VHH binders against Type II restriction enzyme MwoI (mwoIR). Designs and how they scored, part 2

Target 1, 363 residues: Type II restriction enzyme MwoI (mwoIR), of Methanothermobacter wolfeii (Methanobacterium wolfei) (o59646)
Amino acid sequence: MKNPKFTENQKEIEKEEFEFLQKLNFIIKESLELFNTNLKNSMKFINYITLPIIMASIESKSFNPFSEIIEKHIAFILNSKMNSLGYKFLPLGYSSDLTYENDNSIIHIDIKTANLENPSDFKDTVPLGINQSSYPGVLDCKIRGKNIKADCKKIKVYPNIPTTYNNKLTITNALLFIYPDYKEIIDEIREDYIAIRELISINLKDILTPIEGSLEEFLNYKPSNEKKRLEPILDNIVRGYFIHDKLRHEFSENVEKDLEEFEKKIIGIAKKLKEREIKPVAILSISIPNGELAPHYDDEIVSGKSWGSSFRYHYKKSGNSVFKGLDNKASRAVFLHINKEYLPVLKKYFDPITVYELTEKRL

## First folded at step 4 (VHH; framework vhh_7aqx_2)

Design s2 (from q4 with Y101F)
Fold by ESMFold2-Fast, scan of step 4:
Structure s2 (fold): chain B 363 residues (1-363), chain A 122 residues (1-122)
Amino acid sequence: as target 1 above (363 residues)
Amino acid sequence: QVQLQESGGGLVQAGGSLRLSCTTSGFTFSDYYFSWFRQAPGEEREFVGAISWSGGRTDYADSVKGRFTISRDNAKNTFYLQMNSLKTEDTAVYYCAADEFLLEYSGSYDYWGQGTQVTVSS
């Protein structure tokens, strides 16, 4: 068969994807200390990000607040740096997806975290929704206990995102932070978290409502005409939830005391997290190819969930491991940061030095 | 259709030298990292040395540093292990291996040769 050659347009697409990777590398290296969740660097975000995340997580029965806190802390820092580079945040509703635009492109960044003790979460694939990239997925039609159709793996599912929109290229990047196993930190906050969840569900449910709207509105919350802040209660309650205006001046002594106890427990959790130093083991960037590049890749680089609307991207497959049209053969999956004390463990699943070398062209 | 074939093994006296070659076919040679491993009877497979796809980086096991040199010739689709100052402890079956991403990683390389015997007599 014919080996397809890159068109000039496809070469330009890869060039723009690679240029974004270089900008992302700059942001991560410039801001590395800020991505450490430690006493000094997390203090400024505890009141503005940690509380909204804990409050949002209270509605989820199986939620891990530690991972969610880190992901939102990362999102808050990344958002400020993207704005500094001229990218405009595009709100897509209450979704935590980070979407930006500039004059030439629309950027989708999917933030992921993984525990070093669970390599299945980071060693081979990244899950993607059909609304997070322009690359086509595949259906998984495996039937348990029955004959499997030979051709079912060839069925493609086209994404909801076009390869270009209003002459702007769609670029997708999955940004994975690998952390050490900090179970003890989770254990320290577990009982306070449960108590807060019960307090909201029983005593404060009628008073507190989740903030609705875009992530930008959530992060930059300002009182609306109908929903106003209860001063002097913690501002960050307002960032994650609104207190009903009609109750603000009519609060009973018991309701006021329950709100005070809620605030104290949230502050207690925040202080415990602030006193810990949580450093990433590694930061891995995965540049998902624009759908226009699909003819150059094997269908096997994607696999689906059983009849689901999401798929897995196999970033270690040789067919998708590099920017194919670039002379430097840079990798699409590259380490932007490695903590060298964890390098022996990482080498079991990656060669982070060589992947990093490919990003920097041996410099 | 991917093939790795070792040559240059044999019998040599302690203090002598041998040059192993690994000829490859069925893939783009310049895209691959190459390594040498060895295994003595009853022992686990040991990493010996590696060279990156660019040739800009080489790694060696501590037991062979200063005595062995790995190199590659992209025009010939061949890479080499120059073994100097050989010791009886270097007696093993030597394997060449190739991978797009792994420079030093036991048991995870994409492609392997069949192995060549090196015997160092006293």
Scores: ipSAE 0.000, ipTM 0.110, lowest interface PAE 19.9, mean pLDDT 69

Design s20 (from q4 with S108R)
Fold by ESMFold2-Fast, scan of step 4:
Structure s20 (fold): chain B 363 residues (1-363), chain A 122 residues (1-122)
Amino acid sequence: as target 1 above (363 residues)
Amino acid sequence: QVQLQESGGGLVQAGGSLRLSCTTSGFTFSDYYFSWFRQAPGEEREFVGAISWSGGRTDYADSVKGRFTISRDNAKNTFYLQMNSLKTEDTAVYYCAADEYLLEYSGRYDYWGQGTQVTVSS
């Protein structure tokens, strides 16, 4: 038997995917320099991003601040560029996804980052959110690579992102940034980062409340007027944290000293990052199918965890990194950018490597 | 100096077979992707087939699938296009090309051969 279709309208979906791929390629090519420089040059970027990340990490023992910072930086740039192309940001109750709408389509973008030293994060699969894995009913879990004779937990999956919604086609893209090993960068900021975490959790916990909610809330936050004594830091704190109104107008000497120390530690992180140029090794666009995915477990295109809601899309099996198709010659996964310096490493995991250019066409 | 040179072109009758070769020099052969393109008189250059640096992946234009086979020989620094069941529509100048990664557009390849004429008569 031939593999089942992702949708009955696959030809139309591939055409819409290709049209959006052209727009995404334009955004990435135009914005490539912004991904490289803004992280090191913007103290506001550090302050606006670092505070929410630190507060989130207090409740978790395992957290990579660099990965979270760069993913939010990418989200800011993408949101600006998508808006300039006429797309409206839509909050659909999915915290990790960027969802956009124009007059013709609904676009979902899931931002992924991977370290070149961890090939399991990029070489074969990308994680699917439950919102991208739609199947009416109950799907039996499967465990692969090991013969385990145990009852699998049945996974209940519901259609969250259909192929068509409100008479518009929906397109989903995973946008994967592969970076060089950044352990040394983490090591450089670790002491300041730990000091900030301790300061917040002990000295400022009753003053600072983290901004909660979706990426929408973060992207649309409007800072209010702040005291001029600590103006730049207070403005940034209000963006990432709410200072309780009762304490906003009357700071004690101890609170002022703690906020000054906090400011010094944030500046310390910014100075250590200022000398760094962190450039992506590669940027990969992966089109992820919407609608019914259950038949593709048998094709090894989608896999899942036995007691989790996490699924993985095996993008090399649903297509490849080479352009091919029925009409437009576009594949499900393509490179938008490759740093040629890293080709020998990338060739260990990708064969063939196809780079999409806006003017390139596969015949 | 990097050089690519085609050989094996010529005249052949429809239904016949022909094998093109591209000999290379001036770079590490095993690091490169190889492609064949063709150009009929008055038309744009079109993609025919490609082979990855490992030899583990091949790709073909729809018009030649099942009839043409691309292969490589690292020991000889040469790659090939085996053309079977030739049609009059296959008449063109055939070009070999090399790149560190697969590009479909002719202006984007690192290196090109000078071309070899294939003429199929009925």
Scores: ipSAE 0.013, ipTM 0.510, lowest interface PAE 8.6, mean pLDDT 65

Design s22 (from q4 with D31Y)
Fold by ESMFold2-Fast, scan of step 4:
Structure s22 (fold): chain B 363 residues (1-363), chain A 122 residues (1-122)
Amino acid sequence: as target 1 above (363 residues)
Amino acid sequence: QVQLQESGGGLVQAGGSLRLSCTTSGFTFSYYYFSWFRQAPGEEREFVGAISWSGGRTDYADSVKGRFTISRDNAKNTFYLQMNSLKTEDTAVYYCAADEYLLEYSGSYDYWGQGTQVTVSS
């Protein structure tokens, strides 16, 4: 695929973005009660994948270890609602985000969660995975910005989606859910997690090692090294545990007791999570300029972060562009939902003149 | 496609014993929670018992505790309900069910058998 040398008409793109924002606002309002349900419903849709994700999040010292689970739950609900509005799911290869099409456009939705106690993840920028924000084979590093051009020397795939593909306009949207800090939940389950980790590494190591290399990879995992993802490693360990459960009648009684203890700790974690009511602080829609449009909003609206990992879209800088289609930058980052209890905290980070709700209510 | 098939139902006298089997196909047996439910005529389905994927956890309805035992045989892709000291009140259609919810019993069950009749005569 060739990235176009000249950008498409920004007004046509912004019109399509606004039409999508109206539909997205409708979906979010209709689904808000489902998003306000506790983690029990989210975990139900994910089966055995849920455990590796929880363990990986705890190991990474995230203060919201359930972001991946919440994102899967949101994706499930969103997919159902998008289909009902005439959008067709479109698999486009390497992108891990939700992609849909209608007669007019191709829409990419990046579902993001952020912890209220980590404002760097939401107050000025939204982080995006490089592979999530690029089409395979689009290698155009011609976006002119000092930092972006340097990053192009390091990455095979540039975080850039063309403005048109297969004769349709492309729209990219980051749907960002901000949640309260769940430190107390993490503290409650941390001891159970430590016990699980010790049981695996000390008592069950010889049983789980038939899952090739996975236990050693887990024990030597360092979050600062983004060379391997933790979730596949833990998934392999859990699969090893289940395979050996199938042969349990051949194990010594001590091994069976250790496996039972492992299961009890997992159930204990799930039970503690089920008893929590998890509601978002706010839900933001952030429209991300595709292709060569990005520099036309601001020469520094994108910054690279580490080799092959991610980039950040600086959505508050977009409003300074000479190519504005709206009166202010609120067109690019808008609230779809605000929990009024958290308004004082949110006002520390957001200026009301540049951010607004797509509702009939005023802040 | 995933299928659950019950067997072992029939007519038995009060005080007798009966063993129900549920044979599964189309999925990896060891990853599932398995349960037995029953339904008497004119009543809603009632939980009877459940067994975790490891077999390390079992739960029973109060009405059957001490009389019924649930077990699984992962090598045969089959789980069982051993029913002892049967009472006329145990007369019902018995259903087996499977849930992919790894972490606890309280999820909705994803797969159900067609049911097997158990009749306890006095």
Scores: ipSAE 0.000, ipTM 0.251, lowest interface PAE 14.0, mean pLDDT 65

Design s23 (from q4 with D31W Y101F)
Fold by ESMFold2-Fast, scan of step 4:
Structure s23 (fold): chain B 363 residues (1-363), chain A 122 residues (1-122)
Amino acid sequence: as target 1 above (363 residues)
Amino acid sequence: QVQLQESGGGLVQAGGSLRLSCTTSGFTFSWYYFSWFRQAPGEEREFVGAISWSGGRTDYADSVKGRFTISRDNAKNTFYLQMNSLKTEDTAVYYCAADEFLLEYSGSYDYWGQGTQVTVSS
């Protein structure tokens, strides 16, 4: 449903977007130490908060478990803070990491991590699926895999996310965390991680998958004989002990060996991660314009290179990284944190982005 | 060591013009956005105008819009405030400021000049 307040009203739309950006930025700044010290300062190697992150990482189809762990950790911290501000989690079935609502807005937060050694992931654009915002995208109409010499016009693609939903403005914000080259950390855990994934795919996938409901609901869905076997395993994982000695004697020779190796590898990974402080090089908060604002912004602010390629948001494209309808022309892309040690490297990749004061009065 | 040095202030009659300059040193000029602030006797510092390297955009306070123009000269590591149609209400100490990024919630600028006095007489 369209809200008259947010239909063709640039100032009112951008005011709502800017107020959310300020609230989000404040939360992130207040929580910086939680992102960069929890792995080292965790009281226990594995608990209910870290276990789902480790499990999600192990089940990842990517060769980079580190980014998965960090993204899930950020999501857990952010979810708590959003709830504290009166935003309610709202699953809409879109490809966003987190979706929330309050009285005025539906908020889509997309969490991105980037390696400092891969500047194509952060220096000019951020990946943005067409269904992660309400802003229309533009594609080159070139046919993928074919070299056809045709005069091809650019194609406009409309997202499934509307500019308003249930009379609430849709807002998309990307959070980009740039980390130092973590190849050495990945190399230290990579073989153990691969071994764990192979063991899980064979014997343990059903046991170790994070459940979408409560643990009690998951256990209630299993046959009674399986519940009695699974409960000690899950209890041991939750408490940082993976397998009771008694359970190993109930498995076949191959399964017993696999469970022993799994336990050893998981403990090894948890120990290595706990003993490290992983600090971001920089944190960027990026407000993507609502689709109602398209007449005021560049047509190619969201674009893909060809049919079937991924879309990207061009946050550094001239004149497109500000709230154009606001008197202060505040920046839509804001650095929330810069590690001064890496400032010379960052200056190589970033043009100056105009930023303005975030004040207590606007939170 | 980062430094900002102001010049061009002085006494001028209402309706006149002045050009303020801020010469910078000790940092990469193109990585900073630059601003002018002013402080009249008994008042707090107020924003006057800003210029961004990226996108070539400028911003002004409503009180000076249409009368003042901010500009930069990258070859001289200097930025300027051209003040036209001056009013007695423009009398203040003018400060130049530079900020590379919003590193802290406080919103304070990283670097400030010492200030230059502008006095507009009737």
Scores: ipSAE 0.000, ipTM 0.109, lowest interface PAE 21.0, mean pLDDT 66

Design s25 (from q4 with Y33F)
Fold by ESMFold2-Fast, scan of step 4:
Structure s25 (fold): chain B 363 residues (1-363), chain A 122 residues (1-122)
Amino acid sequence: as target 1 above (363 residues)
Amino acid sequence: QVQLQESGGGLVQAGGSLRLSCTTSGFTFSDYFFSWFRQAPGEEREFVGAISWSGGRTDYADSVKGRFTISRDNAKNTFYLQMNSLKTEDTAVYYCAADEYLLEYSGSYDYWGQGTQVTVSS
């Protein structure tokens, strides 16, 4: 399961990736309770997460705002823990991914969520944006079975993210949280979500628009009063996301009434989510290879994806020289957490050994 | 009541073979990963080998690779360590261990056996 031809340079790269994996494992183990969706945080925290995400999802006509809310919650917890380990948040402008640095490395974390009832989202591959890693992606030469170019299998595309920058190695990790089916919760909020979408698309569409929405702004937000309701939060967020600043003083009574309904529905959704406890079924760390490692892998570890600037990474097909992964194949994926109650379901898709091989026998 | 009990240890001459068994009770055997560890006098505990819940994957320490084989029998709630071509350096107390999932060889397993002595003489 290990490639016996791995070079010393390859081993050094993989050892740095393994060092980060060990730190990530420590963070997850120490913070497991925080990743239970305990939204019994202050009203401020819920409002801050909920408002820009629901607005963005309504504009994109998404039917699953809950997944995005969970991803932001995970990002918030991870950011706190990464800072505690000496990693500094670093906005590089390449993507909306979480990026950190320390003295030796630049870390990109892409947070993924999957529903246990949809195994195609987690059992074999993870989707990755071209500028979410230093590894070269591919575009599919087929769209829904139709070849867009004769004799083409895959078109390679190269990211703008360098494999090293200022003597620091680029490390990319896709952190996948598998949750139990939350369709019941989605169904409970569906009426409120539809009402919000109607308010935006019919009544408020010319007023409410995200101007600038970035993960950097979200993570660096420092509220002056945590115990106040929406008023200070909405004012700060609205300037950047929802309401054009120069129109605020001109709001008619009808617009104010529609904004009150919008706020009421968003708070209703946040309250329903706050009263729910959703525990992860499993947490996987998927170490995407640094681009310097590409010559050591065949083309089958990446495949194209229709629509957008993304590809699929086949984490059960790729290996490494430092540790062992999942599914009776060399793999760069390991479980960081498995919820015992879901073992019978997970065994349908996985046969894991998530073992770290010691590179020095003295440790 | 969870229990792990080793058997099969003893005295053997260099070049010989021994098979260790670990019999388990008090949990669903098929849900667990199993490992063997050993501890020589005056040394720290070291990893020897591991087997996945399906038995489809195994792992070994470099010092025993090619000589030792780990296996499991779900019908008997027992897993084994077949030790061939034994060396005097293999002399140690051998421990069996069980974990619901195997994240690292850190010694932080859910359940451990009491240990069984293996002595290899020249």
Scores: ipSAE 0.000, ipTM 0.374, lowest interface PAE 12.6, mean pLDDT 69

Design s26 (from q4 with Y33W)
Fold by ESMFold2-Fast, scan of step 4:
Structure s26 (fold): chain B 363 residues (1-363), chain A 122 residues (1-122)
Amino acid sequence: as target 1 above (363 residues)
Amino acid sequence: QVQLQESGGGLVQAGGSLRLSCTTSGFTFSDYWFSWFRQAPGEEREFVGAISWSGGRTDYADSVKGRFTISRDNAKNTFYLQMNSLKTEDTAVYYCAADEYLLEYSGSYDYWGQGTQVTVSS
């Protein structure tokens, strides 16, 4: 039954999804320069807290070592803009990155980042947790040996979030930011990172203890807080490491020299990264079908590799990624931003390329 | 019901100029991307040019860049293709298309005009 007719209720669901897409498009276009500025500003947070994350990414040979930092900054920007459009943030234990509500709907936004050099992360499918969508799915996974893969034999799996709650419709969007490869930036700081790691391992481990309260504030930081609140917390932690009176140890001449070198290396990395303006290649919005739409979109949802924990939405299926019940057949996967410099690369993986244009008069 | 109607086609000598118009009805004109496509006999439909909802962005096929100009007039619910320095290879049926999205090189637009013949003689 891939070609059943849409009911009026199903058409109204798609209209609500499309209306949210239009609002999301407005936010992204309004915030393009802000994303660039905040990515550049995120790089200045390379310090005693963020440096271990970057070091771990370098060690793991990750192609997107800044994805976690970028994701948090994107979430922060989106939160401020969603509030301006009448959406209220919901901190209710939902597994999506951000959850919002207005009078008509509950919106789940799953923020994704991808490296342009890893096309499997963006070219045709998006992975979803079963609790990030109201859409029922199928799983095809196996349990075998010490490294467990669930064997679910293509069974239907019902999501943990409802299709409607308190008469509000549940909408799910995956918002994918495609960035250029960070290899050149990583290469630029690699020698300084190695030197820092050696200094910590040998000489500084016993003296790099953060101020307890500041670390707790950082760990409990929420995207709803403004960036200015994060900067004071990080500054206080830095002060705790190098200039706080509670670190009243008598240092030998050699320890003082190592600490000074460590400080210079951290500052050097922050300065190099602060001067880098990392711009997204493209921003792709993927509207995940609501569960009530399952009769029309079941063939676009397929199994993930984990035991009941994920499945994939296939948004690049030659027209299958459209809002099938809308008169205009709008795309469910649509670019909200494309950097034209990268258009030839994107055309290799996306044909046609759909770019959503919206007038300010609509919103 | 959405309607798009082309006009301005005809016979022209190589090196000459033509201006095509597409008059629209049945939707809010200012909210749509507009594109021109063409189809020569025995060939697939190909993209010619596009203009954004605001008019602030235009895109063209490499074969027509510098020769063709797309424009729009929101007050008249009409958009245009100014074709200069015409070549025999520009001979085709020209179609106007409207969508809320830019679909480069796809030919998959849902709203199309009926087409207007342009013949460029040598």
Scores: ipSAE 0.000, ipTM 0.100, lowest interface PAE 21.4, mean pLDDT 67

Design s27 (from q4 with W53Y Y101W)
Fold by ESMFold2-Fast, scan of step 4:
Structure s27 (fold): chain B 363 residues (1-363), chain A 122 residues (1-122)
Amino acid sequence: as target 1 above (363 residues)
Amino acid sequence: QVQLQESGGGLVQAGGSLRLSCTTSGFTFSDYYFSWFRQAPGEEREFVGAISYSGGRTDYADSVKGRFTISRDNAKNTFYLQMNSLKTEDTAVYYCAADEWLLEYSGSYDYWGQGTQVTVSS
């Protein structure tokens, strides 16, 4: 259904989505220095909450532990700023990375990180889970390359998230942080991370048990002089939460040697990261349309994945990435931050409209 | 502003003792790890010893272990290096350093003192 007229209700929906984009722009710019922090600051989050997550990432070998740390740090900063705007975190969301509410809306933020050297992760589409937005998704009609039924193009899948619930409008934003290639830094520390994991799982497995962290505890942690701070990394890990006192005395000589090696490896990682600073190349906000707006967008803005519970949103399709009911013709995919040093590289993948369509003067 | 100031250096004969002090200001003393480093003329700066924020952990270079003791006094915002059985090779400028997370020399501690001369004569 190309070019139907916007109802007044649909115009109001786009207005609310745009107002959230303005709020998001404000908090990102206010918090930009925090996203540009030295990696030494990220080490403050290696504690009884985050260490098990890092260890799990290392164990999988397919995860980049560095990306995991960055993503959790982004979530921590963003959560603090969303709370300052009157949004309350909803921990039982099951439908998105971060879910918030206020009196008027339910906000779903899907945090994405991408490496500048992997443009397929950011240049054309973003993946969305079926439960992350109210916009109708699609799945391929194919199983192992064969059509499930004759003449099937794609299967429409309706979201489990309604367009409104209890008079609150559903708003979805995919927030993409593009980082420079940091493989060199990862390779430098990977050996020490693997050694730590091996010490815990093989040598100290009966003595040291990783503590399961909660996302809420991690995201809402606020160290201050007025509140009890988390213990320093080395004391927290070596002498605190990971040691079983009942077993220590039976293995005192071996335990001390292995704990000393554990500590040396953590210090080694800290030394290597202390002088490293990872800054975003760019921060791209993608405002996914509320499902009531679907009649105004081409069917081709969504495509399926052959194997998975997610679909692709095509934010660069001509005419499909704008707030169509608004006079300002603002883009739904906009850069909230660009590091000028990387602008020539970004221009290989993004046209001037996508790069500069919205400025603070229009947001 | 953050400041670290060493004192207690001087001239001593081999086999003697000195106590170095590092007085700090401008940060929450109890949140920091503290270290001593030294640098002999024409040589690189080397690690001597460290103490954790709680005082529960200490670390020493092999060349000084058993002779030097690091300690801290949170009430006075000061930490110390007790140097016993001094040798001529202990002659150096001694620096105090503070870091929020690290016990050992990382190449870039957050804060450094200006140094105090220790000379051990034969």
Scores: ipSAE 0.000, ipTM 0.178, lowest interface PAE 18.7, mean pLDDT 70

Design s28 (from q4 with S52T S54E)
Fold by ESMFold2-Fast, scan of step 4:
Structure s28 (fold): chain B 363 residues (1-363), chain A 122 residues (1-122)
Amino acid sequence: as target 1 above (363 residues)
Amino acid sequence: QVQLQESGGGLVQAGGSLRLSCTTSGFTFSDYYFSWFRQAPGEEREFVGAITWEGGRTDYADSVKGRFTISRDNAKNTFYLQMNSLKTEDTAVYYCAADEYLLEYSGSYDYWGQGTQVTVSS
């Protein structure tokens, strides 16, 4: 007779999710040497796309300027490994960082980075876009950070992603890379960046325009994943993307001096970034449950605090799950890597710290 | 040099009890996670139980849960495995292990004991 504790449907879905998580864990662990690379390798993506992001984010309070470069580097490595396992990349029309399919599943992988000095970004939750998961979320009844009414109930939001499409199960995973504090590096490049901004604004504003678009467009540009380069050349940024080629023949001695200072500052920033070694403190692999599993989990394991905020998956909350071998807490989240130098800091936020090792029998 | 030494193994009848000890030296005991593993002849080494650095959490393999208890004594630099209601299937060489983080089913621990034989007869 049927076991009343777990439905057959739940067992089938969670088995498929677990099998994918094991494959993902294997390829990430196999790629650890590549991920434990210094900033020099991450800076291969400094080009006409990444430099405007760095420059814009130094003025912003919303994100770390290095996170996107690191995420793009990780995505490149992961994409190679996923293809080797028979997963086909789906193009940018799907709403996750990386979307793949095989004969049985549609896979969404969301790559996250967090700064060790900002524990609210990693200690309990990972952020989710509204179109990255099939799991229904719950929002607090707020508009623009204010409660509509004190008696207002929470709002349930249904995802646009189906739980199953054409016999393919939707599977969502997050990979969370925790890195050391970048404050010292950011402080060192901030002064050079401010000097560049002032130089452009005062002396070069009429000269430093891209052929396609304005300086404002490039400084505030948020690139698509498709437009990154593997081996960026700084010369392309300085001479091709910001300097309007048609005006070069008209340059006076003063303009040449200002362009030399501009080039010197850009090169200075790049050299400072390449001289720093940034390696992951820890890597977490997180399996977000398919929406068909909602009756078996806490209603608020995917939740947000206000209208217009991102959802968060509360990965430290355990569900009624058959994922018994994922970690010692029977959760859907595991550590794949810990840098032992940072164990005293990590122990403040995680207890126990369990590094998941797959035996040959379980692969 | 770092050392881990097991004691308390031996021969016991099914239904009996044994207490294994692992005495450590050469590192700060309170900073480490401790685990017990076992290996039967012709089998792979398997996880038995673990205790965290604060002693606040323990974990056990399903086959021993409710019968075995892991504990630590920071003052003595020693940790223990209390084995009750022993079965013939518990016959194995038992190894103690120490690392700065807890590992599931892994042989990757920083420090290992040399092993102690436990034989459960019917």
Scores: ipSAE 0.000, ipTM 0.193, lowest interface PAE 18.1, mean pLDDT 69

